# Ledger of designs, part 33: VHH binders against q9ybd5

Target 1, 159 residues: q9ybd5
Amino acid sequence: MEGEGLLVRKIRSGVVIDHIPPGRAFTMLKALGLLPPRGYRWRIAVVINAESSKLGRKDILKIEGYKPRQRDLEVLGIIAPGATFNVIEDYKVVEKVKLKLPEESQGVLRCPNPTCITRKEREKAVSKMVLVSQDPPAYRCVYCGTTVMGDEIHDLISP
Key: E = the ipSAE of ESMFold2; O = the ipSAE of OpenDDE; V2 = 0.75 times the mean of E and O plus 0.25 times the DockQ between their complexes.

## First folded at step 15 (VHH; framework vhh_brivekimig_d4)

Design t2 (at its last look DockQ between E and O 0.76; V2 from the best seeds 0.65)
Fold by ESMFold2, look of step 15:
Structure t2 (fold): chain B 159 residues (1-159), chain A 119 residues (1-119)
Amino acid sequence: as target 1 above (159 residues)
Amino acid sequence: EVQLVESGGGVVQPGGSLRLSCAASGFWFSEYAMSWVRQAPGKGPEWVSSIYSSSGRTMYADSVKGRFTISRDNSKNTLYLQMNSLRPEDTALYYCAKDFYSWDKHDRSSQGTLVTVSS
């Protein structure tokens, strides 16, 4: 994203996430811990339901001044695989990553089964969820075999 | 500030029904899964039911399955628990929790609503 033709002006530094499937922008803000009021420490622009040659429609997030964390790529990849994660410095893209579903998640996706061993001894037994389908996205708990699919996976991301 | 306020508890006879409500504020209710948890006198917390945010799919503890129904109204930021065929063992303090993980909290911010099933 550059200069003229942009719906929202370029940011000097931070993160731009493009090609977000429509309707997932606020879920991504939640997962990053950036929903208001806690997110008001950053300048955030949200474009909902923009036109996209790639997807037909998309959401876009621009987060000025945000320094990306290592966990961000995993979390956002779970929510919006295929979206483009751009790191911006001095108005230029310095890193561009296509988000993808992680093959496995340890400690980030929690098992929804209340009787799972990982729920009883949380600090000692860390959840481990493995990808078992790309489309629809699906993860399976390695301890109890519980499988979760689709948008329900988003509810399982640890705070 | 996240707030959860439970209501609808009371004293009922075995076989009776109650509907619990949980009014939520201070967060984006529609973006979170929600849970009901109960704590009987002198015992630890017990998960009762959960409902997913997007799908609305529900899960129940075996002890309440078929008798209790969880539901939500995102336009009113309210979670419900319809409790039918109540039994003495359902006697507990009931509270709602944000997320699937919140029933593990050590110091919940809500007071809960007391349900007593006795004749």
Scores: ipSAE 0.450, ipTM 0.733, lowest interface PAE 2.0, mean pLDDT 85
Fold by OpenDDE, look of step 15:
Structure t2 (fold): chain B 159 residues (1-159), chain A 119 residues (1-119)
Amino acid sequence: as target 1 above (159 residues)
Amino acid sequence: EVQLVESGGGVVQPGGSLRLSCAASGFWFSEYAMSWVRQAPGKGPEWVSSIYSSSGRTMYADSVKGRFTISRDNSKNTLYLQMNSLRPEDTALYYCAKDFYSWDKHDRSSQGTLVTVSS
């Protein structure tokens, strides 16, 4: 069960993200717009550097009362491919999704190149980046060809 | 509320140096990339430099590459811009911005710091 052996209680409703690579829990909170002070709307438990049979160490994120948005799975998949996203209702897992890197990202990952057409105010081009490597993760802008790799991809996630 | 307060601007002669600072508050500074942007009189905003949050990798506009250095101190929630070999064309109001993109929408809550390069 999620949170087994941890000093954190079960949540009645919300989301539990398990098997997060160590150190990425706060990155997830940032990407979801849940860092303080905005995050105080919800009850949030962050477990960092917990023991994991699969990963050695892992982070866990519990957000009670949180309703997932459509883009959340994409964003979280970018940050932690392979992590498990659980939807909780009445203290039960009602949905389980294995997070993955999206093959294509539109509007979520923005090109870091300031000269890219997608970064021009007068232009209506929406950012579009395609997955070009799984390990390490890498995305390339379809417009200018700029490629970003590894954890730096996390900085491209638009609020 | 996100607050960014720039300082360190002034009047310098061509070839001179300045160090700008940006004091950040109201958000988890260490989790965000940061950028410097400038706006010269009569011109639109121009991207100057950015620094990634985790890797610390830096990027620069061609116009300032080799002369400017962006850095950050997460323990002080402060962003810096070391400006060397200043030129008259560097004259502008300098702003710091959260992440790589926030400055694109001209939602500037900061007042900036004025840099004037003149003989």
Scores: ipSAE 0.770, ipTM 0.879, lowest interface PAE 0.6, mean pLDDT 91
ESMFold2 (binder alone), look of step 15: mean pLDDT 80; pTM 0.813

Design t3 (at its last look DockQ between E and O 0.86; V2 from the best seeds 0.70)
Fold by ESMFold2, look of step 15:
Structure t3 (fold): chain B 159 residues (1-159), chain A 119 residues (1-119)
Amino acid sequence: as target 1 above (159 residues)
Amino acid sequence: EVQLVESGGGVVQPGGSLRLSCAASGFWFSEYAMSWVRQAPGKGPEWVSSIYSSSGRTMYADSVKGRFTISRDNSKNTLYLQMNSLRPEDTALYYCAKDFYSWEPHDRSSQGTLVTVSS
């Protein structure tokens, strides 16, 4: 019979994230709160190590039926700056966003320093992390000066 | 469901050593930073050490620097704490936690392993 040329068929509606640096697709699912068991209520396709003219290799993430949250672009931009976020309706891309590192993060990136004022409940200080380098990516806590860079930043995303 | 099972505790003399293990299941261990925390009798929880998920960079409380070593083996879903030069002040219930944030008292999901340093 006929063959299919695509690794994964096009989705009717939801989100497609393309040009993900290889190895980061599951980190993105973690950051969105979509790893199992919670993720099992979604139709999710993950393509690992696909060919990419831009990157040589890439991951691709397709989440069928997903309605993007207001903060998803910030979270995903932290993990995969330069990746392409596509909103799909009726098999067509209706919105396309190039992900980027946010200049600052308030409440999304939480300071990892357990003695920081933002970790003390009584002090009521909300975490604020500011971008201090693009390449490698690096963020610094405005309160205690703790600086985190590269893939380590992914561990700071607040649950 | 997230499961963390600590082992390796016991009674040891001052100056002795112990190695704690934390077997993890029910989550994507390699995607998370991990922490060791301790709670002495009548005290609140005290952060001991953490390790990043990908870089393996480590952090230690001042009270344990140079004596304790945190490590992880992602292929075995296991976190370790090597404790050397133990002191009576190290006596506590030790437990591991997923990420930098889930070790607060209301977030603890494990029993821990008791370390007693006494003469």
Scores: ipSAE 0.526, ipTM 0.776, lowest interface PAE 1.5, mean pLDDT 85
Fold by OpenDDE, look of step 15:
Structure t3 (fold): chain B 159 residues (1-159), chain A 119 residues (1-119)
Amino acid sequence: as target 1 above (159 residues)
Amino acid sequence: EVQLVESGGGVVQPGGSLRLSCAASGFWFSEYAMSWVRQAPGKGPEWVSSIYSSSGRTMYADSVKGRFTISRDNSKNTLYLQMNSLRPEDTALYYCAKDFYSWEPHDRSSQGTLVTVSS
């Protein structure tokens, strides 16, 4: 089971995200809207810089009692493509999903260009970003063409 | 609760300089991009500058590019705006905002700091 051998106990129900690139656990919490004080609704364990045969080092995130939202997989896939998302029930993994970069993001990633039509309050245009590179990750606004890549993409996620 | 408190505004002559500060609390400052916006009398809010959280890359409106510099000190939870070569058209109430987007009037929770440029 994921997280075996760690100084953190198993959770009865919730989610476990494993194989997170080092340093991105808090970014995930931010994107999920679970940083303090909002996060105090749940029991959250953050393991940083754990040993990983696959990555060398990794982060792990456990959120007990958390029920995933529809947008969560997209958001987490943006932050940590390749990480493993586990749904836990009765101390068992009942669902396992490998996170990935979405080919298209509508409404989740917002264009950082203030002059973009999607940033005009009087307009009804919803943000739409398309994946233009896998490595490094890059998304382009379909309206104004603004492109953002790497970790800066994380700043485009609004909780 | 998210709190943003701007300071450093004042009255200056054209060509003068000011340094604005924004003290942030109630959220993990280092994890968020930050922005400056301004609102002149009788006008709507105008984006001024933004800074990314991780890379520290900065963006500026054309009207202030080359004159203003945005920076941040995560250890102090403080955002800064160095304003040089000030012009009368820079006169406005200046606000700081969390992320790139949360600076519309209905999202604004701060009082702003007034900058007046006049001879």
Scores: ipSAE 0.781, ipTM 0.886, lowest interface PAE 0.6, mean pLDDT 91
ESMFold2 (binder alone), look of step 15: mean pLDDT 80; pTM 0.819

Design t4 (at its last look DockQ between E and O 0.82; V2 from the best seeds 0.70)
Fold by ESMFold2, look of step 15:
Structure t4 (fold): chain B 159 residues (1-159), chain A 119 residues (1-119)
Amino acid sequence: as target 1 above (159 residues)
Amino acid sequence: EVQLVESGGGVVQPGGSLRLSCAASGFWFNEYAMSWVRQAPGKGPEWVSSIYSSSGRTMYADSVKGRFTISRDNSKNTLYLQMNSLRPEDTALYYCAKDFYSWEKHDRSSQGTLVTVSS
């Protein structure tokens, strides 16, 4: 049962996500479109299973030079509610956000039901998934009623 | 490089069975939901079945419910489709796709495996 801390240097600019529930760092990279090989465009540090006074164990993700997009906070809040999202500029934290499950998602979580009206090419209905449970996390499509929960929700994040 | 390679197709009589496999490489298979899709000659793609990445929960088109079973083995990066009680209308090129959504385009990332149901 022995683990070692990893030395990870401070980044000059970009994003640091701390207090990630263990095992979710790669899911976050996938959701941001940053899994290898695409992720090799970025200087990325991943710490897996670090000690955490808050969680017991955690993952940490550092993405140097990354400029966060508006949808990133929603995406990451779906994967790791309770994690800390830090924006870094000039080696300093300039913004700190506690990630949380959004109460609704339009366009980010897409309905997995292929017969849903939102899956028809010519319909103008934008996907809308609403939070129906915090623990376990669960979302329901407002159009067809399809409900997903837990880690299943991560599969619904649109590219 | 992302690769999806289907196998297990062939010619079977009505009422017969086949098991299709989809071998995946070049991406993080266990992070993605997966789908089976079929395309009859001269027709557009038709969704058949999907499976979630972590829970293993499944979804099926009404036309195949009770006859087909989707499964995955994340340790082998392989997706399966067990097809029972096959009917002539199941005749199609079968292929697998990453996630719930990407199969809707005309371009596919794989070559597929042909299933022909006839006497």
Scores: ipSAE 0.593, ipTM 0.814, lowest interface PAE 1.3, mean pLDDT 86
Fold by OpenDDE, look of step 15:
Structure t4 (fold): chain B 159 residues (1-159), chain A 119 residues (1-119)
Amino acid sequence: as target 1 above (159 residues)
Amino acid sequence: EVQLVESGGGVVQPGGSLRLSCAASGFWFNEYAMSWVRQAPGKGPEWVSSIYSSSGRTMYADSVKGRFTISRDNSKNTLYLQMNSLRPEDTALYYCAKDFYSWEKHDRSSQGTLVTVSS
């Protein structure tokens, strides 16, 4: 997992996300709020188009010193279901999680329909999207029924 | 710092056309969906149009469908709004916004560009 064929060194502590579909590493950084300039708080390595036995090509993301939030696994699961999330301490993997699409997303994915009740400022309705397809991924708003699929779902992730 | 600078507004007669531009800086433009929002005098902000980052698919308010076209040039970090068949009710200050949602927070970082449609 770590180091074979990689251009970057192991990290002492933080997170390593492996087996990312090609092109989604920066999407992950965006979703985590780690794109520059905010990302300069951490040491970040992005490997794109690495060789992968499973995927042919893959991206890898290393974030040294990063402490995951509770929502991070959900967000990352939306972006790259099947990718592996590793927590690193003292240069060792101490936790490994296979990312997956959440069956339900509350407060993370927002409805793209501006007329949806969840998009009204005066309303207290929290966005709620339910998984309606795994492949391709698709989510439906429980309030207005709007459905979004594929990579467009990534644009619905609230900051 | 995120910067959005709108331009292209002006005074036009009903039935006229304008093309608005939004120059974006301070963030990874190509990774974000973008939106146009407008605010008419005495009214609250109204969503006009959005464009996805991944697919480039576009969305429009019913009031502008068939008349307005949103587009983007990622190489120039610029968002556009082509407005045709303009109506007096289109008179408003037009704002560019990052993603689908940020405009809801009334971010004052953008000054907007004024569009006036009058005979």
Scores: ipSAE 0.724, ipTM 0.862, lowest interface PAE 0.7, mean pLDDT 90
ESMFold2 (binder alone), look of step 15: mean pLDDT 80; pTM 0.814

Design t5 (at its last look DockQ between E and O 0.91; V2 from the best seeds 0.74)
Fold by ESMFold2, look of step 15:
Structure t5 (fold): chain B 159 residues (1-159), chain A 119 residues (1-119)
Amino acid sequence: as target 1 above (159 residues)
Amino acid sequence: EVQLVESGGGVVQPGGSLRLSCAASGFWFSEYAMAWVRQAPGKGPEWVSSIYSSSGRTMYADSVKGRFTISRDNSKNTLYLQMNSLRPEDTALYYCAKDFYSWEKHDRSSQGTLVTVSS
């Protein structure tokens, strides 16, 4: 519960995401809907390019007072697989999850193909993107076969 | 807070060229894919082109491929559409959209810029 000696002081409650591959902290905030100005409703600490014994370098996010949504683990797993998601209560970690690429995404990753049936409101088809490669990450639309890989996948996350 | 302001439209003869601009503010432009959309008189919105945020990879509707070029300048928060070899069927109100998906909404966040191609 000690706040001394940390790059950023401990939070009382909220979420801490550690071991984020460097350069992805702001993409995570965008995907959670927490980029300024809307992000000003939370107290957010962003550490960029910190030293990491596991990764060499990492980003860290601390979001005070944030209650994660049901889909947040999927969203964050798409952006930073291997990162550690920590739920904090009374300055203690009460839940710890290692983020991973979901095998499939329904409604979270939307197909970028404007002519896909999932982009037509009358058809009422919910997007379904399936993982076809872990390294590099790649997802394929089950309806039209459009495949997207790497950091481009991050643009497919619906708000 | 989000604002998109289009400019560069006008009247042009068939075969002519125009360059459209979209000035963006109120959001982190470099973190978003962007799109150009058009609406011809009496028709619904039609996707024209999109560009990814990270890779800069581009996509085009078949009707404009080879004639139009989308680009972005993240240092100026500006999206562009270079339109060459214009045809009368390109006549429409052109507007830009934040991300791949927001243009599908019923209400538009911007006024657009009118392009008229006529003899």
Scores: ipSAE 0.549, ipTM 0.782, lowest interface PAE 1.4, mean pLDDT 86
Fold by OpenDDE, look of step 15:
Structure t5 (fold): chain B 159 residues (1-159), chain A 119 residues (1-119)
Amino acid sequence: as target 1 above (159 residues)
Amino acid sequence: EVQLVESGGGVVQPGGSLRLSCAASGFWFSEYAMAWVRQAPGKGPEWVSSIYSSSGRTMYADSVKGRFTISRDNSKNTLYLQMNSLRPEDTALYYCAKDFYSWEKHDRSSQGTLVTVSS
């Protein structure tokens, strides 16, 4: 359970993300647009560097009252493939999703190359990045071929 | 509210050097990539340089590569741009931008700092 051995209570409704690699909880909050001060709309619990039988150490994120958007699973999958996304209603897990790297990202990951056609204001080309490696994660721009690997991918997530 | 305050601009002769600073507030600075952009008189915004948040890896426009160096101090919430071997074509208003992309929206929250390279 998401609350095992933790000093954090269960939430009535919202989301719980478990088995986050250590240090990526705040990256997730950033990607979701929930860092302060915007995040003060919700009750947020962040557990960092908790013991994990699976990972050794892990982060946990609880966001009470948060309603997930369609893009959230993609974004979170990019940041923490293998983590577990739980939807909570009435203190119960009503949906459980294992996060994964998307094979293709349109509009979420933007090409870091400023000369790319997708970065030109006058152009209507939407960013398109394709997964070219699982471990370490790597995405390639289908337009200019720019490839980004590892944690740097997190910086490509559009706000 | 996100605030970016640029400083360090001035008038220099060709071949001279300047160091720009950008004081950031209102957001978790260390979690974001940062960028410098510039706008010359009569021209649109031009990307200059970017720096990743986690790795600190840097990228530069071809026009400034080998002359400019972007860096950051997360403990001070400050972004820097060391400009060496300045040229007249480097004359512009320089802006600091949060993440790789936000500068494309022409956010007026930044006043910029003026760099003039003239003999």
Scores: ipSAE 0.811, ipTM 0.902, lowest interface PAE 0.6, mean pLDDT 92
ESMFold2 (binder alone), look of step 15: mean pLDDT 80; pTM 0.817

Design t6 (at its last look DockQ between E and O 0.72; V2 from the best seeds 0.66)
Fold by OpenDDE, look of step 15:
Structure t6 (fold): chain B 159 residues (1-159), chain A 119 residues (1-119)
Amino acid sequence: as target 1 above (159 residues)
Amino acid sequence: EVQLVESGGGVVQPGGSLRLSCAASGFWFSEYAMSWVRQAPGKGPEWVSSIYSSSGRTMYADSVKGRFTISRDNSKNTLYLQMNSLRPEDTALYYCARDFYSWEKHDKSSQGTLVTVSS
């Protein structure tokens, strides 16, 4: 799990995300607000296109010193359902979570329809998207009905 | 620091064409959806067009659909807006924005580029 066969050392504390679908590691970093220059606050290892018995190929993300927020699991679940989120303390996994698509996303996924009530500045409506398909993933706006599928959902993640 | 620099604006007659450019720096351009917005004199900002990061799928306001085309070149960190069949009502200061939403905060970090359509 912790980089078996990889040229990356174990981290003392932080998070390790394993079994990421290939190409989504940077998407995760973006969603977490950890792309440069913000990412320089932490030590980050990105492994792309690693061999995986389960997936064929996978990405791995290690963020040393990072303390996850509650929102992070939702965001990461949207980007990589099925990936494994590990919390590391003293070089040991202290928590393991299988990421999943949230059934409902409030305030995280914003409706791409600019005419939606949730996109109006004067309105106080908070974005609310509901899962309508698992594979491919799809979310529908509860207000205007706009549906977004696949990797395009990643672009809806609010900073 | 995130920087967006718009260019390509000018004065054109009705029915004319312009191509706007937005040079992006300070962030991973290819990982973000991008948008064009405009602000006419005396009016608030209006969404014009957006383009997704991965799929490249595009969206347009009804007022510009069929006339404007948004595109991007990730190798150049540049966003484009091809504007055809321009109308006087298209007169505005045009801004590019990162993602679909950032322009809503009225954070005018960019100067915009002025498009004037007049006879």
Scores: ipSAE 0.789, ipTM 0.890, lowest interface PAE 0.6, mean pLDDT 91
Fold by ESMFold2, look of step 15:
Structure t6 (fold): chain B 159 residues (1-159), chain A 119 residues (1-119)
Amino acid sequence: as target 1 above (159 residues)
Amino acid sequence: EVQLVESGGGVVQPGGSLRLSCAASGFWFSEYAMSWVRQAPGKGPEWVSSIYSSSGRTMYADSVKGRFTISRDNSKNTLYLQMNSLRPEDTALYYCARDFYSWEKHDKSSQGTLVTVSS
């Protein structure tokens, strides 16, 4: 976070997500519900393809005034495990979390299988996806056994 | 506001071809999986095909595999469905949707595009 403050103004309160693998910043904004169709409500700064001593290149997100939910850490961990999630209060980092792949996702990751009971309108079954591989990331549906991996997982995140 | 505008439908003989287009606006098209859905008169919606956002991997209903091809052009915010070897049972109103159908409500402003396959 120390060097990235020189690229964008410091925020008084909110969230800074650092060390994002390049190209994933907009995927994160979509997954947090911060892109259309929900429209913009927050002051958001996005740095694309910045220099990174850790990664060579990175994306950075700053979201002023945003109050993170527990779901947000799960969602972001699916998109960019290993990235740094910083909570800012009074211009200071008050909490710092290294994002990780959740072992299990219920209601957040959806199953893409068209015949899965979680896709049938008459059913009330909530999706449940379990982690079956860290690298590459992979999840399996507990209902139908469908496995998805890699960046395709990002399309499965509920808004 | 999300807008999805379908076009390319029409009347065609069995065995013929049509290419459907779906022009998208009001959302970050490149970040969403997209689907084609069809609805025959008196029937519920039927999922036809989907395409992932980043990988571009495609999925098809068994009834259309080998005959239909979904594609997308992110630079034009446009989704396509190439429909070959059309059959009378393909007759339906075709519309596009964000996501893999059943997860996201279809845009109420979408009118769809009618495909009629008959002699």
Scores: ipSAE 0.492, ipTM 0.752, lowest interface PAE 1.6, mean pLDDT 84
ESMFold2 (binder alone), look of step 15: mean pLDDT 81; pTM 0.827

## First folded at step 16 (VHH; framework vhh_brivekimig_d4)

Design u1 (at its last fold request DockQ between E and O 0.85; V2 from the best seeds 0.77)
Fold by OpenDDE, fold request of step 17:
Structure u1 (fold): chain B 159 residues (1-159), chain A 119 residues (1-119)
Amino acid sequence: as target 1 above (159 residues)
Amino acid sequence: EVQLVESGGGVVQPGGSLRLSCAASGFWFSEYAMSWVRQAPGKGPEWVSSIYSSSGRTMYADSVKGRFTISRDNSKNTLYLQMNSLRPEDTALYYCAKDFYSWERHDYSSQGTLVTVSS
């Protein structure tokens, strides 16, 4: 959790995300709404391309003082399935979750098809995407059938 | 603060071409999908085109397919819309938008750029 190959200070409280695929740390920050300038509310450490016995190379994200929302696990799981999400209190891991692709995403992933019923303001239909492939990841809209795969899925994450 | 500034609009004859630009600032441009939308006189906003951030894959409304091309230059934080074979029905105020969805709120931070196609 300290970052392999680079020294990073432990955080007293907040979140540590380890074993992030290289290059996805900033995608995570974006999805969490923590890219600058919004991210200046928290102390954030980003480690990119650190050595990893598991992945070869990995990113690490530490957010001190951050309190995770319930949707954060889903969002982060979409971006980096297999990464480890750690909740830190008093310099200790109090919760550890292995992130995963959700089988179904309601309200988080939005259909990119502007003609989809879920994209119509007058319609009260909430976006619903279902996982149709694990590798590469792919989600399909249950309403219009639009399918998005790979890193393009990240663009579907609602703010 | 997110800022989007459109330019490149003008008056052209049917069959003519224009290239619109959108200068983006206040956010990490390269991390976001981008979209073009337009609003014709007396009509509501209409989606025109979008481009993914990761792959650069593009999507188009049926009404503009084969005629319009969306592109981006991340080094310049700029979004483009090449419009060829313009038609009178393309007359509209054109806006760029962050991601695929933000334009749905009808909260445009910019004045857009006016495209007028007339004989």
Scores: ipSAE 0.854, ipTM 0.936, lowest interface PAE 0.5, mean pLDDT 92
Fold by ESMFold2, fold request of step 17:
Structure u1 (fold): chain B 159 residues (1-159), chain A 119 residues (1-119)
Amino acid sequence: as target 1 above (159 residues)
Amino acid sequence: EVQLVESGGGVVQPGGSLRLSCAASGFWFSEYAMSWVRQAPGKGPEWVSSIYSSSGRTMYADSVKGRFTISRDNSKNTLYLQMNSLRPEDTALYYCAKDFYSWERHDYSSQGTLVTVSS
């Protein structure tokens, strides 16, 4: 019985996000706005629960032809801190970034408290969430003190 | 296409109970926080309750704390609101909404479900 071969080929250009903590790949696609059907402009490969010498297990995301903006890197860092973000050109890595939790988020993480001053249009207060723990991840709203942690943080990423 | 279909409303006496359901389709329900919102005649939308996607942690408006319970069943793509000790001021059209934020736009994709608390 014979079984091994490459599961996913190399991409010519685009983005490869490797060493994603297991279980986070679809959350990343959601946050980038790339879940079907909107993501069908892009060729996307998702590997779930692959073996990893670094993590034991990991997810991998490959997006041909995609180049995220700076805001998108903040979003990805919130979802998969520690993952490796690679920009690919001509089958080569031309930029490599280790994703990390931002110390603060202005406009990406929105306070979930409906009575917060940042939810009132006339007050012009912009959401600001500050990292208060890295492990587990936790952010606190600077205006009302609402604190969210762990995977709850992913619900705060505003479209 | 995102679809949210509310049901379970009706006419009930003060002090009574109702259970609302919200059937969701066209999106990855388990990946989103969900909210209940109500709109009384002649008023703007009022947030009632929300539930996180992963933790299941809940939040309630002060006016409903201790009387209403939000819950979700991700296997059925369904959101629930158990409403106990109903009061006349709970009379409203009730809607469910995706996430913590989208209900503020006043653009409901559904008809909602009417709750009337009347003797």
Scores: ipSAE 0.617, ipTM 0.834, lowest interface PAE 1.1, mean pLDDT 85
ESMFold2, look of step 16: ipSAE 0.596; ipTM 0.812
ESMFold2 (binder alone), look of step 16: mean pLDDT 81; pTM 0.818
OpenDDE, look of step 16: ipSAE 0.831; ipTM 0.914
ESMFold2, fold request of step 17: ipSAE 0.605, 0.487; ipTM 0.816, 0.749
ESMFold2 (binder alone), fold request of step 17: mean pLDDT 81, 80, 80; pTM 0.821, 0.818, 0.821
OpenDDE, fold request of step 17: ipSAE 0.851, 0.853; ipTM 0.934, 0.934

